# Ledger of designs, part 1: VHH binders against RNA-binding protein 12 (RBM12)

All scores and structures are predictions.

Target 1, 78 residues: RNA-binding protein 12 (RBM12), of Homo sapiens (Human) (q9ntz6r430to507)
Amino acid sequence: FCVYLKGLPFEAENKHVIDFFKKLDIVEDSIYIAYGPNGKATGEGFVEFRNEADYKAALCRHKQYMGNRFIQVHPITK
Below, numbering starts at 1 at the first letter of every chain, in headers, positions and changes, except where a header shows other numbers; Kabat numbers aren't used for antibody chains.
F, E and O are the ipSAE of ESMFold2-Fast, ESMFold2 and OpenDDE, as the mean of both directions, binder to target and target to binder. V2 is 0.75 times the mean of E and O plus 0.25 times the DockQ between their complexes.
Where letters were taken out, [cut] stands.
Atom coordinates printed by the task and the answers are left out, and those that the model quotes come from them; centres of patches stay.

## First folded at step 1 (VHH)

Design a1 (framework vhh_7z1x_3)
Fold by ESMFold2-Fast, scan of step 1:
Structure a1 (fold): chain B 78 residues (1-78), chain A 124 residues (1-124)
Amino acid sequence: as target 1 above (78 residues)
Amino acid sequence: QVQLVETGGGLVQPGGSLRLSCTASGFTFSDYYMNWVRQAPGKGLEWLSGISSSGSTISYADSVKGRFTISRDNAKNTLYLQMNSLQPDDTAVYFCARDYYDSSGWYEDAFDIWGQGTQVTVSS
């Protein structure tokens, strides 16, 4: 169960993603923050959840704030 | 009120060096990824280099790797570009620019605040 994140602060770290999904059972080793060819964060990331209930709860965090930035949370497609 | 001011441009001979400075005011400089961008006569904007808010992550365009060095001093709200081995093709207006994201919350590799620029001319 994986979500795609968009709008992450450019200096976001794994700890910020963990805090954003507080109270949900995430696979911490799955956290990925994307970097562009210019070497800076693109604002995109991915996170896996251990169960379907927490995956669905994560989708409900769509457009909630991480600091002063709102985060888009999307299901990923194959 | 939010402002970036570039200084340090001028006329130099090929092979020469210049150090550009960009002073920030009206915002918390240490919270932002900062960039150097240039525009040569009759050409579009070219991104040159970027540096993270802490200074720990730095990147360069292929055209300037090994010749230019970006750095910052957060205590002085100042961004720097050390330019070595300057060539006639480096003649341009040089801008510092603050990073941003769009209203959807995605980083678009675009900038929301620009300085007015400083002219660098490399000529014999």
Scores: ipSAE 0.000, ipTM 0.125, lowest interface PAE 14.2, mean pLDDT 76

Design a10 (framework vhh_7b18_3)
Fold by ESMFold2-Fast, scan of step 1:
Structure a10 (fold): chain B 78 residues (1-78), chain A 123 residues (1-123)
Amino acid sequence: as target 1 above (78 residues)
Amino acid sequence: QVQLVETGGGLVQPGGSLRLSCAASGFTFDDYAMGWARQVPGKGLEWVSYIYSGGDTEYQDSVKGRFTISRDNAKSTVYLQMNSLKPEDTAVYYCATDYGEWDTSGYYYFDYWGQGTQVTVSS
């Protein structure tokens, strides 16, 4: 159960992703924040959920804010 | 020191176009991401688009395909080309930058905002 994130703040760390999905059972070791070839964050990320119920709840966070950035939460298939 | 000055807002009919400009000063423009956000009447602040220092862009779903963000580093200016405008695009539009945030921990990505420019889409 994995989601794709867009719009992350450039300084976003794993702790910010954990807080954004607070009360959901995420696989903390699955958190990936993408960086470009220049070593700077791209604003993209991925995170896995331990169960389907929390995965579905995470999709409901789509277009909510992490700080002053709205976050896109998309399902990943295959 | 840091200043962001927006221009280009106005009144347009549905289906019309506007181009917003934001002139930046007081920081190393080329090194920082720029974004546009809007204050919709009766709603909170809503991110519209951003452009990274390297030129990559992202858009809110409701504006994707209609709005285009771009930057001119030689002029320290960021632009928002708005096409096929809808009444729901009526808002005060702000430009913002992440100057001062890049190397620090935290949630808040943009520190500096312009004064805003009013966009009204009505018949």
Scores: ipSAE 0.000, ipTM 0.119, lowest interface PAE 14.9, mean pLDDT 72

Design a11 (framework vhh_7w1s_2)
Fold by ESMFold2-Fast, scan of step 1:
Structure a11 (fold): chain B 78 residues (1-78), chain A 121 residues (1-121)
Amino acid sequence: as target 1 above (78 residues)
Amino acid sequence: QLQLVESGGGLVQAGGSMRLSCAASGFTFDDYMGWHRQAPGKQRELVAKISGGSTAYDDSVKGRFTISRDNTKNTVYLQMNSLKVEDTAVYYCARDYYDSSGWYEDAFDIWGQGTQVTVSS
C-alpha cells in the first residue's frame, strides 16, 4: 500500500512526512523524498503503509497542508 | 517578504514584439523564476523558466520568447517576438519554491498579480 506525494515543501524531511501522517501505521524505512540534479527536493515523495485502513485514511489527507504547501496524496499500486 | 510585480503588457499586432518586466522586492531575489500565462477558458501554463544560468521554454513559445534577468535591479524579463493571436493571455511571473532544475509547473508559490497581453490579427 503505497502513496505518491506531490507538493512537499523544499525543506521537508522524513520527520515531516511522519508528522503529516501521524496516527497512521507508516513503514518509516519506505519514506522517499525525491531530489533533482541540482541537489534540491523536487517536491515529490513516496511512502508505504502497513495496512489498507491506514492507506485509505492517508488518501483522505489529500490537499491538507504541510507548512505553507498543500500536499497531494495519490494512490499507487505495485 | 518577497513580492513580485509585472509590467509591460498591452495591445500588440500579430508578428510584433513586446517585453514584460517582473520586479522583485523584499528580501533576497530568488535564482529560480518563471513566467506563466493563462488564456481565457484555458489552464494556466508555465511558458519560460530561468534557473541559475540556464533557461527552458514550452514548445509553444520556443524560439520566439526569451527569459532573462538583471540581478542588480532584481528584475526578470520576458522578451516576446513573432507574437501570435494564440499568445493572448494574462502573464504571471512567479518564484520557484523548490529551486528545481526540472519543468515543474506547481513548484511556484510566490506569484505576481498578472499583466494582460492582447495580440490582434
Scores: ipSAE 0.000, ipTM 0.140, lowest interface PAE 11.8, mean pLDDT 73

Design a12 (framework vhh_7z1x_3)
Fold by ESMFold2-Fast, scan of step 1:
Structure a12 (fold): chain B 78 residues (1-78), chain A 125 residues (1-125)
Amino acid sequence: as target 1 above (78 residues)
Amino acid sequence: QVQLVETGGGLVQPGGSLRLSCTASGFTFDDYAMNWVRQAPGKGLEWLSGISWNSGSISYADSVKGRFTISRDNAKNTLYLQMNSLQPDDTAVYFCAKDMGYSSDWEDYYGMDVWGQGTQVTVSS
């Protein structure tokens, strides 16, 4: 169970993703924050959930804030 | 055309209050988070506050927490900043800025892709 994230703050780290999905059972070592060919963060990321219930709860956090940006949470197949 | 217009700036006494408005046009206002940013004389841009598309998430810079309140009226395509307990060091040009909602090519003030022209706030006795 994997979600695709858009709109991450450029300074976002794994700890910020963990806090954004607090109370949900995430696979912490699955957290990926993407960087473009220019060496800058793209604002995109991925994270996996251990169970379907928490995956569905994560989708409900779509358009909630992380820092000064709202985060898009999209479904993606593994 | 996509545009943000700030109004409500002016001269106010220390300890006073002002309410800034930002009117959006040319995009679906309620699809985006909105921000307030200021620039004091001789200083860089300082992010002040952000509000999600539905007002469900709001955040403030420590410098304004407890004194400023951000809000929005999606039916009017308008963003507000209520500023209380104003001090001389709040003197700045205040800008509203649309959040990109995804990655931005901007190095500073990440994720903001549309900016207003700004409104001047002067706090002076």
Scores: ipSAE 0.000, ipTM 0.199, lowest interface PAE 11.2, mean pLDDT 77

Design a13 (framework vhh_7sr4_2)
Fold by ESMFold2-Fast, scan of step 1:
Structure a13 (fold): chain B 78 residues (1-78), chain A 123 residues (1-123)
Amino acid sequence: as target 1 above (78 residues)
Amino acid sequence: EVKLVESGGGLVQPGGSLRLSCAASGFTFSDYWMGWYRQTPGKQRDLVADIDSGGSTKYGDSVKGRFTISRDNTKNTVYLQMNSLKPEDTAVYYCAAEYDSGYYPEDLSYDYWGQGTQVTVSS
């Protein structure tokens, strides 16, 4: 159960992703934040959930804010 | 250190034109949404125009057809060309920058703001 994230702040770290999905059982080792050739985050990421209920709850956080950025949460079931 | 420095404001007669510039530094300019907001005393800041990392633009209803926003990624600068200026355009104009978060311009919340530049339209 994995989601694709778009709109992450440039300064986003794993701890910010963990806080954004607080109270959901995430696979912390699955957190991936994409970086471009300039060494800066692209604003894209992925995270896996341990169960389907929390995966579905994560999709409901689509369009909520991390700091002052609007985060998109999308399914990537395939 | 992030800096946004506005220039080009001033006094102009109704029907005149001004070109505002905002020079940016301290971030990867080409990845950011750039916007112009304006504020009149006693009112909240209103969106004038914005331009995303891909060059797509949006304008406030009061300025459509008169103002044009553009960007030059080689100079790290965003511009606002203001034509057919009216007294109601009198305001402090602020440059703003936000990481291009994707598809929802109406939900933009800006990371960085310039100091503002005064535009006065009067005879």
Scores: ipSAE 0.000, ipTM 0.109, lowest interface PAE 13.6, mean pLDDT 76

Design a14 (framework vhh_8pnl_2)
Fold by ESMFold2-Fast, scan of step 1:
Structure a14 (fold): chain B 78 residues (1-78), chain A 122 residues (1-122)
Amino acid sequence: as target 1 above (78 residues)
Amino acid sequence: QGQLVESGGGLVQPGGSLRLSCADAGFTFSDYWMAWYRQAPGKERELVARITSGGSTNYADFVKGRFTISRDNAKSTLYLQMNSLKPEDTAMYYCAVEGSDYFTSPDEYDYWGQGTRVTVSA
């Protein structure tokens, strides 16, 4: 049960992702924030959920804000 | 509010080519991820091609190898080069802001242009 995140603030840390998905049972060790070759965040990330209900609830957070930034939450697709 | 102005549409025969342009009329174009969408009568709008501020591109399978999206930040203009046009490419083509390197659009429809008509007909 994994989602793809887009639009993360460049300063985003794991703690911000945890707070964005508060009240959902995330696999904290699964949190991945992508970094480019320059060592800066790309704005992309991935998170796993422990059960289907929380995965579906996470998809409902699509287009909600992390701080002052609008986050896209997508199912992982080819 | 920003405004996007599309141009370059027209009538062309199957196998022909057109180049669409989308001009920025009042916002910081170079910071934004941009896209081309299309909508044929009776269909929903569908993504055709997307380009990031850094120039990375993505294409819908139905246009791969035929269309090329590009941008000229100095001119604040987005382009779509359409080659080997087919009757099924007939649609209204829209330019859209998809987000930026700092954030996504609040609504993916907030900065739509008025569209430019492409008709592919013998």
Scores: ipSAE 0.000, ipTM 0.093, lowest interface PAE 12.9, mean pLDDT 73

Design a15 (framework vhh_7xy4_2)
Fold by ESMFold2-Fast, scan of step 1:
Structure a15 (fold): chain B 78 residues (1-78), chain A 125 residues (1-125)
Amino acid sequence: as target 1 above (78 residues)
Amino acid sequence: QLQLVESGGGLVQPGGSLRLSCAASGFTFSSYWMAWVRQPHGKGLEYIATISSSGSTIYYSDSVKGRFTISRDNAKNTLYLQMNSLKPEDTAMYYCARESGYDFESGSYDAFDIKGQGTQVTVSS
C-alpha cells in the first residue's frame, strides 16, 4: 500500500511526512524523498502504509497542507 | 511543445457566471491530473480545483466549494471551470495547469506546470 507524494516543500524531511500522516500506521523506513540531478529536492516522495484502511485514509489527505504548501497524494499500486 | 490555452474570462457583475475553457496540446492530456489556479493582482498563486486523469476524483478549495465546478473532456483535450455566484474576491488571472513532478523555489503550489497566458476574470459592479 504505497502513495506517491507531490508538492513537498524543498526543506521537507521524514519527520514532516510522519506528521502529515499523523494517526495513520505508516512504514517509517519506507519514506523516500526524491532529489534531482542538481542536488535539490524535486518535491516528490513515496511512503508505504501497513494496512488498507490507513492507505485509503491517506488518499483522503490529498491537497492538505504541509506548512504553506498543499500536498498531492496519489495511489501507486501494482 | 506543451501548450495550455485558457479562454472564457471577462468582466461580470457580482452574482454572475462565467465558463472557462483550457485547450491542451503537446502531451497525453488523458494521463494527467489537471488544475485551475488563480492569481489575484499582487498576490501569489491560489489553488482552485483539481481533477483526476479520468475525471472521477475532484477536489475544491474551500473558497469556491459549491460555486465552481471543474470538468474535463479527454476526447477534446479540454479542461473546464464553471463559475457561478461570482464575488468581487474571485477577481484574478485564472490559469490552467498540469500537475507536475517538480516543485519550484518560487512559491506555493509550484507543483503545477503553468504554460498558458491565463484568462482574466474581473467581478465588479
Scores: ipSAE 0.000, ipTM 0.125, lowest interface PAE 14.6, mean pLDDT 74

Design a16 (framework vhh_7b18_3)
Fold by ESMFold2-Fast, scan of step 1:
Structure a16 (fold): chain B 78 residues (1-78), chain A 124 residues (1-124)
Amino acid sequence: as target 1 above (78 residues)
Amino acid sequence: QVQLVETGGGLVQPGGSLRLSCAASGFTVSSNYMGWARQVPGKGLEWVSYIYSGGSTEYQDSVKGRFTISRDNAKSTVYLQMNSLKPEDTAVYYCARDLYDEYSGWEPYYFDYWGQGTQVTVSS
C-alpha cells in the first residue's frame, strides 16, 4: 500500500511526512524524498502504509497543507 | 498561462445527476495528469477522481461506481459525470492540473493550477 506525493516543500524531511500522516500507521523507513539529476529536490516522494484502511485515509489528505504547501497524495501507477 | 474553467454545478435532488466540465487552456490535456477535488463546507479539500496522461482513471471509494471522469482531447476538456448524487456530495468541485511531467524538470514548484470551483448542492 503505497502513495505518491507531490508538492513537498523542498526542505521537507522524513519528520514532516510523519507529521502530515499523523494517526496513520506508516512504514517510516519506506519514506522516500526524490531528487532530480541536478541534485535538487523535485518535491516528490513516496510512502508505504501498513494496512488498507490507513492507505485509504491517506488519500483523503490530498491537497491538505504541509506548512505553506498543498500536498498531492496519489495512488501509485507503476 | 494555464487556465481551468469549470461549469455544470447547481442544485439537484438526491438520486439526481450532474455533469461538470473543465475547459483547459495553455497546455495539452492528454499530456498531463488531471483531476477533480471537492471542498465540503467546513472541511479541507479531498480527492474525488483522476485521469492520468495515458488515460487510466482512479476514484475515491465513496464515489466509485457513481462518478466517471473522462476527457475530450480535441476540445481540451475534462468531465466529471456524477450519478446517484447524495446529500454528502454537496461541495465546491475543483478541476486541477498536476504540473510534473518529464519536461518540467527538477526545479521547485510552488503552485497548483486550479479552476475557480463550481458549487454542487444536493438537497430535496
Scores: ipSAE 0.000, ipTM 0.112, lowest interface PAE 16.4, mean pLDDT 72

Design a17 (framework vhh_7z1x_3)
Fold by ESMFold2-Fast, scan of step 1:
Structure a17 (fold): chain B 78 residues (1-78), chain A 129 residues (1-129)
Amino acid sequence: as target 1 above (78 residues)
Amino acid sequence: QVQLVETGGGLVQPGGSLRLSCTASGFTFSDYYMNWVRQAPGKGLEWLSGISGSGGSTSYADSVKGRFTISRDNAKNTLYLQMNSLQPDDTAVYFCARVGEYDSWTGEYESYYYGMDVWGQGTQVTVSS
């Protein structure tokens, strides 16, 4: 169960993604924050959940804030 | 007053289809993301689908992707959920809900968040023979 994230702060780290999805059972090793060819963060990322219930709860956090940025949380099709 | 009213629920056989409607009043409908959420007997709330204010972006829970289609008619202040290939486990009360305020004019996100702040009363969908 994987979600696609958009709108991540430029300085976001794995710990911020963990805090954003607190109380949900995430696969911490699955956290990926995307960077472009120029080495700058694109604001995109991915994270996997261990079960369907927490995956669905994560989708309910769409447009919630991480610091001063709202985060888009989208389903990702395999 | 700000309100959402769902209609279109009912009894349907497995494999059948239903179209739910949600009529909004008291706010500028086109400025808000809208969601469909359901609650099955004895279960918690399950998010199903969301749509942007313009209708240009949609999202679906995996359990309904390919079977349900969300759409909106901003001229009629109405949100829709087309439900196809209904299964007994789709039996639930279906709610439409508004995502909290977003300032679309300036593109600012200072007040925007996904917390659903306005809910309809719900419409019952029962999938049974």
Scores: ipSAE 0.000, ipTM 0.094, lowest interface PAE 17.2, mean pLDDT 73

Design a18 (framework vhh_7sr4_2)
Fold by ESMFold2-Fast, scan of step 1:
Structure a18 (fold): chain B 78 residues (1-78), chain A 126 residues (1-126)
Amino acid sequence: as target 1 above (78 residues)
Amino acid sequence: EVKLVESGGGLVQPGGSLRLSCAASGFTFSDYAMGWYRQTPGKQRDLVADIYSGGSTKYGDSVKGRFTISRDNTKNTVYLQMNSLKPEDTAVYYCAAGSEYWEDLSAEGYYEYDYWGQGTQVTVSS
């Protein structure tokens, strides 16, 4: 149960992703924040959930804010 | 108009220190990531240090432990404290500002800085 994230701020770390999905059972070791060829964060990331209910709850956080930036939360197929 | 003005560069002996300042105007400074980059002749610019609007910092491997980036949002200024300078630190140092607000994400350009200063020369020589 993985989601794809867009819109992460440049300074985003695993702890910010954990806080954004607080109260949901995430696989903290699954958190991945992408970096581009310029060596800077692209604002993209991925995270896995332990159960389907929390995965569906995570999708409902689509376009909620992390700091002053809204985060896009998208499903990932198998 | 956005303006970034660097100061504090100059000639210094190996082992010495310099403090660079970048005075910013024309945008909401506290919402922007600020960075220092350097360029030697014939090479592309490389990362010295970044400081994001939230306060987190990142450093290039060659300067980690020697340089410190900081910002003062009340003065719209970013600083680079350079200690234990080496001849290999000789370069033109550029201040950069990047909006952390973007709607669409791609590897092409969204992590690039929007604004750059004219650069300040740092020469480390005996």
Scores: ipSAE 0.000, ipTM 0.169, lowest interface PAE 11.8, mean pLDDT 76

Design a2 (framework vhh_7xy4_2)
Fold by ESMFold2-Fast, scan of step 1:
Structure a2 (fold): chain B 78 residues (1-78), chain A 125 residues (1-125)
Amino acid sequence: as target 1 above (78 residues)
Amino acid sequence: QLQLVESGGGLVQPGGSLRLSCAASGFTFDDYAMAWVRQPHGKGLEYIATISGSGGSTYYSDSVKGRFTISRDNAKNTLYLQMNSLKPEDTAMYYCAKDLEYDFWSGYEDYFDYKGQGTQVTVSS
């Protein structure tokens, strides 16, 4: 159960992803945040969920805010 | 119909190499970023690497940086993953995925979508 994230703030860190998905059981060591050549986040990332219910709940967080930016939460389908 | 067909997996010894291929059809290949993701038996999906539509930009998971190289041949509609210095922890089903980028003017959303059955990589001594 994995999602693709887009629209992350450039200053985003793993702790911000954890807080964005608060109350959901995420695999914290699965968090990937893409960084550009300047060492800043590009706004993209991935995270895994431990169970299907929390994965579905995560999809419902689509377009909710992290700071002043809404976050796009997209399924990886199989 | 959009199709992604992965190949190139197999059994390999630790320290060995494999080259995975993904044949894409049913869409304009060079318009989209492509990714490799994997799923070890009994575990969740893990992101591996992404390559931009032009091939000019690549991104890697920390677990594979320096060992794996993602590339593409837009003339052949094919995505590749060169895997070197393989470890037992690289054992997984590998999938290629299409990334549909968000268009701010059209209002559509981006997403990852994989359609293939994957290709199994087993690293064992």
Scores: ipSAE 0.000, ipTM 0.113, lowest interface PAE 15.1, mean pLDDT 74

Design a3 (framework vhh_7b18_3)
Fold by ESMFold2-Fast, scan of step 1:
Structure a3 (fold): chain B 78 residues (1-78), chain A 123 residues (1-123)
Amino acid sequence: as target 1 above (78 residues)
Amino acid sequence: QVQLVETGGGLVQPGGSLRLSCAASGFTFSDYYMGWARQVPGKGLEWVSYIYSGGSTEYQDSVKGRFTISRDNAKSTVYLQMNSLKPEDTAVYYCARDWGDYEESYYYGMDVWGQGTQVTVSS
């Protein structure tokens, strides 16, 4: 169960993704945040969930805020 | 066993009404926050409404004034009364259970989901 994240703050780290999904059982080793040449997040990422219920709950956080940025949470089914 | 069972979906014309019910079993219903979310084919899942254990409610902006969430703790049931339905309300509606212990992100604790009930708004 995997989601694609878009709109992450440029300062985003794994800890921010964990907090954004804090009551969900995420596969922490699956967290991927795209980083640019300066070592800062580019705004995109992926994360896996251990079960379908938490995956569905994650999709409900689409357009919720991480700091001052709303995060797009998209299913990966293509 | 913990489970949620939704009923009440169906076909309705624009401007019509439907009442969804979600029967809960296997847990102390009154201790949990409950919510409704919907999935439009090809789109992400979105929350629709939320009801706290104490009865306070929240709604997505697009359904405010048209939908009403309520609960009956004696029957372990949560309801969604949907009025003035629009074609864009066509979706599979899911009932969900939430721990409800976060103020900023109270929708984040949803851990049990029903099977969903189809609502189609069409002529």
Scores: ipSAE 0.000, ipTM 0.145, lowest interface PAE 17.6, mean pLDDT 74

Design a4 (framework vhh_7sr4_2)
Fold by ESMFold2-Fast, scan of step 1:
Structure a4 (fold): chain B 78 residues (1-78), chain A 123 residues (1-123)
Amino acid sequence: as target 1 above (78 residues)
Amino acid sequence: EVKLVESGGGLVQPGGSLRLSCAASGFTFSSYAMGWYRQTPGKQRDLVADITSGGSTKYGDSVKGRFTISRDNTKNTVYLQMNSLKPEDTAVYYCAREGYDILTGYEDYMDVWGQGTQVTVSS
């Protein structure tokens, strides 16, 4: 159960993703924040959930805020 | 369908005032918290103000004391009164409805957005 994240703040770290999905059972070592060839964050990321219920709850957080940016949460196939 | 329609945007000089309206349809308006957000080109959306179904309000730090959010449940409308406008208030202003996540009970979530209304503060 994996989601694609878009719109992450450029200084977002794993701890911010963990807080954004608080109370959901995430696979913390699955957290990936994408970086471009210039070494800057692209605003994209991925995270895996341990069960379907928390995966579906994560999809419901689409357009919620991390700081002053709203985050897009999209389903992906693993 | 659930729909939010903003109006009242326009061009004003610094120090001026505008009143934005957001007309809601397709849901029980009185049961939902509503908010105003703004976005400058190339930036992400920021909270301007929100109001709960019970009338409690919250404001972004940059607008506190200058803007007032209110609602009229008989008209299914939320308002943003903007006073002492500054050039940095120039943005597209969006109306939003706060959602309720049934699975988690998490309520700090905006699930419906309007199309936006442009506010330009220019001398």
Scores: ipSAE 0.000, ipTM 0.087, lowest interface PAE 18.5, mean pLDDT 75

Design a5 (framework vhh_8pnl_2)
Fold by ESMFold2-Fast, scan of step 1:
Structure a5 (fold): chain B 78 residues (1-78), chain A 122 residues (1-122)
Amino acid sequence: as target 1 above (78 residues)
Amino acid sequence: QGQLVESGGGLVQPGGSLRLSCADAGFTFSDYAMAWYRQAPGKERELVARISSGGSTNYADFVKGRFTISRDNAKSTLYLQMNSLKPEDTAMYYCARDEYGSGSYYDWFDPWGQGTRVTVSA
């Protein structure tokens, strides 16, 4: 159960993703924040959830804020 | 849905002016190059203007001297001042993060947003 994140702050770290999905059972080792070849963050990321209920709850956090940033939460299709 | 929200379009007569805005709520706006694109009915999408993170601007030949791209990093907003509008400028206008010059292979704007419609008609 994975989601694709878009709109992450440039300075976002794993701890910010953990806080954004607080109360949900995330696989912390699955957190991936994307960087481009110039070493700059792209604003994209991925995170895995341990169960379907928390995955669905995560999708409900679409358009909520991480600090002052509006976060998009999208399902990943196999 | 996209991170960028375009506004400011409308119906204007030839020779008129419009100011388009693009609000970026999803990224550290000041760190990245931004661009305006347009798509006229039945035509492909084309680049109109680009502004680097440092403020350097580039314009398509068909808008040079008429359009001005600018940014307000404090408001995380991109602007396009459009003067001396022509019927040929009629299009949907879209803003996007410019991948070229950033060194990133990722497209931050996917899918393209709704855009803002500009109609130049007598």
Scores: ipSAE 0.000, ipTM 0.087, lowest interface PAE 16.0, mean pLDDT 72

Design a6 (framework vhh_7z1x_3)
Fold by ESMFold2-Fast, scan of step 1:
Structure a6 (fold): chain B 78 residues (1-78), chain A 125 residues (1-125)
Amino acid sequence: as target 1 above (78 residues)
Amino acid sequence: QVQLVETGGGLVQPGGSLRLSCTASGFTFSSYAMNWVRQAPGKGLEWLSGISGSGGSTSYADSVKGRFTISRDNAKNTLYLQMNSLQPDDTAVYFCAKDSDYGDYEWELDAFDIWGQGTQVTVSS
């Protein structure tokens, strides 16, 4: 159960993704924050959930805030 | 066909105000959240504000809270950004951007799928 994240702040780290999905059972070593060839964060990421209920709850956090901007949470192929 | 066109940019003195407009065409405007993003010379993109399709929910970056107000008129397919108390560091190209739709278990991967061409705002004395 994976989601695609877009709109991540430039400074976002794994700890911010963990906090954004607090109370949900994420696979912490699945967290991926994308960087471009210039070495800068692209604002994109991926994360896996251990169960379907928490995956569905994660989709409900679409457009909630991480810091000063809202995050887009999209379903992806399992 | 599907496009966003920004207008309302220009030169303004520090402390002044401007209202930007973004006219949408080629899609059902009221079905999509809309955003304002800016880019200063030599800097990256900075997200400023977002508004839900209905206009019932808004969000702002800390850098513009209290100074900028986002709104929309769905009957006119137009997004607005009211900018007050402008400062020289607000100088940038301002873009409007459309969110991709997401739905139950849709394979949507693109957060902003349509961007305008941008309008230049210059704040100088």
Scores: ipSAE 0.000, ipTM 0.110, lowest interface PAE 15.2, mean pLDDT 74

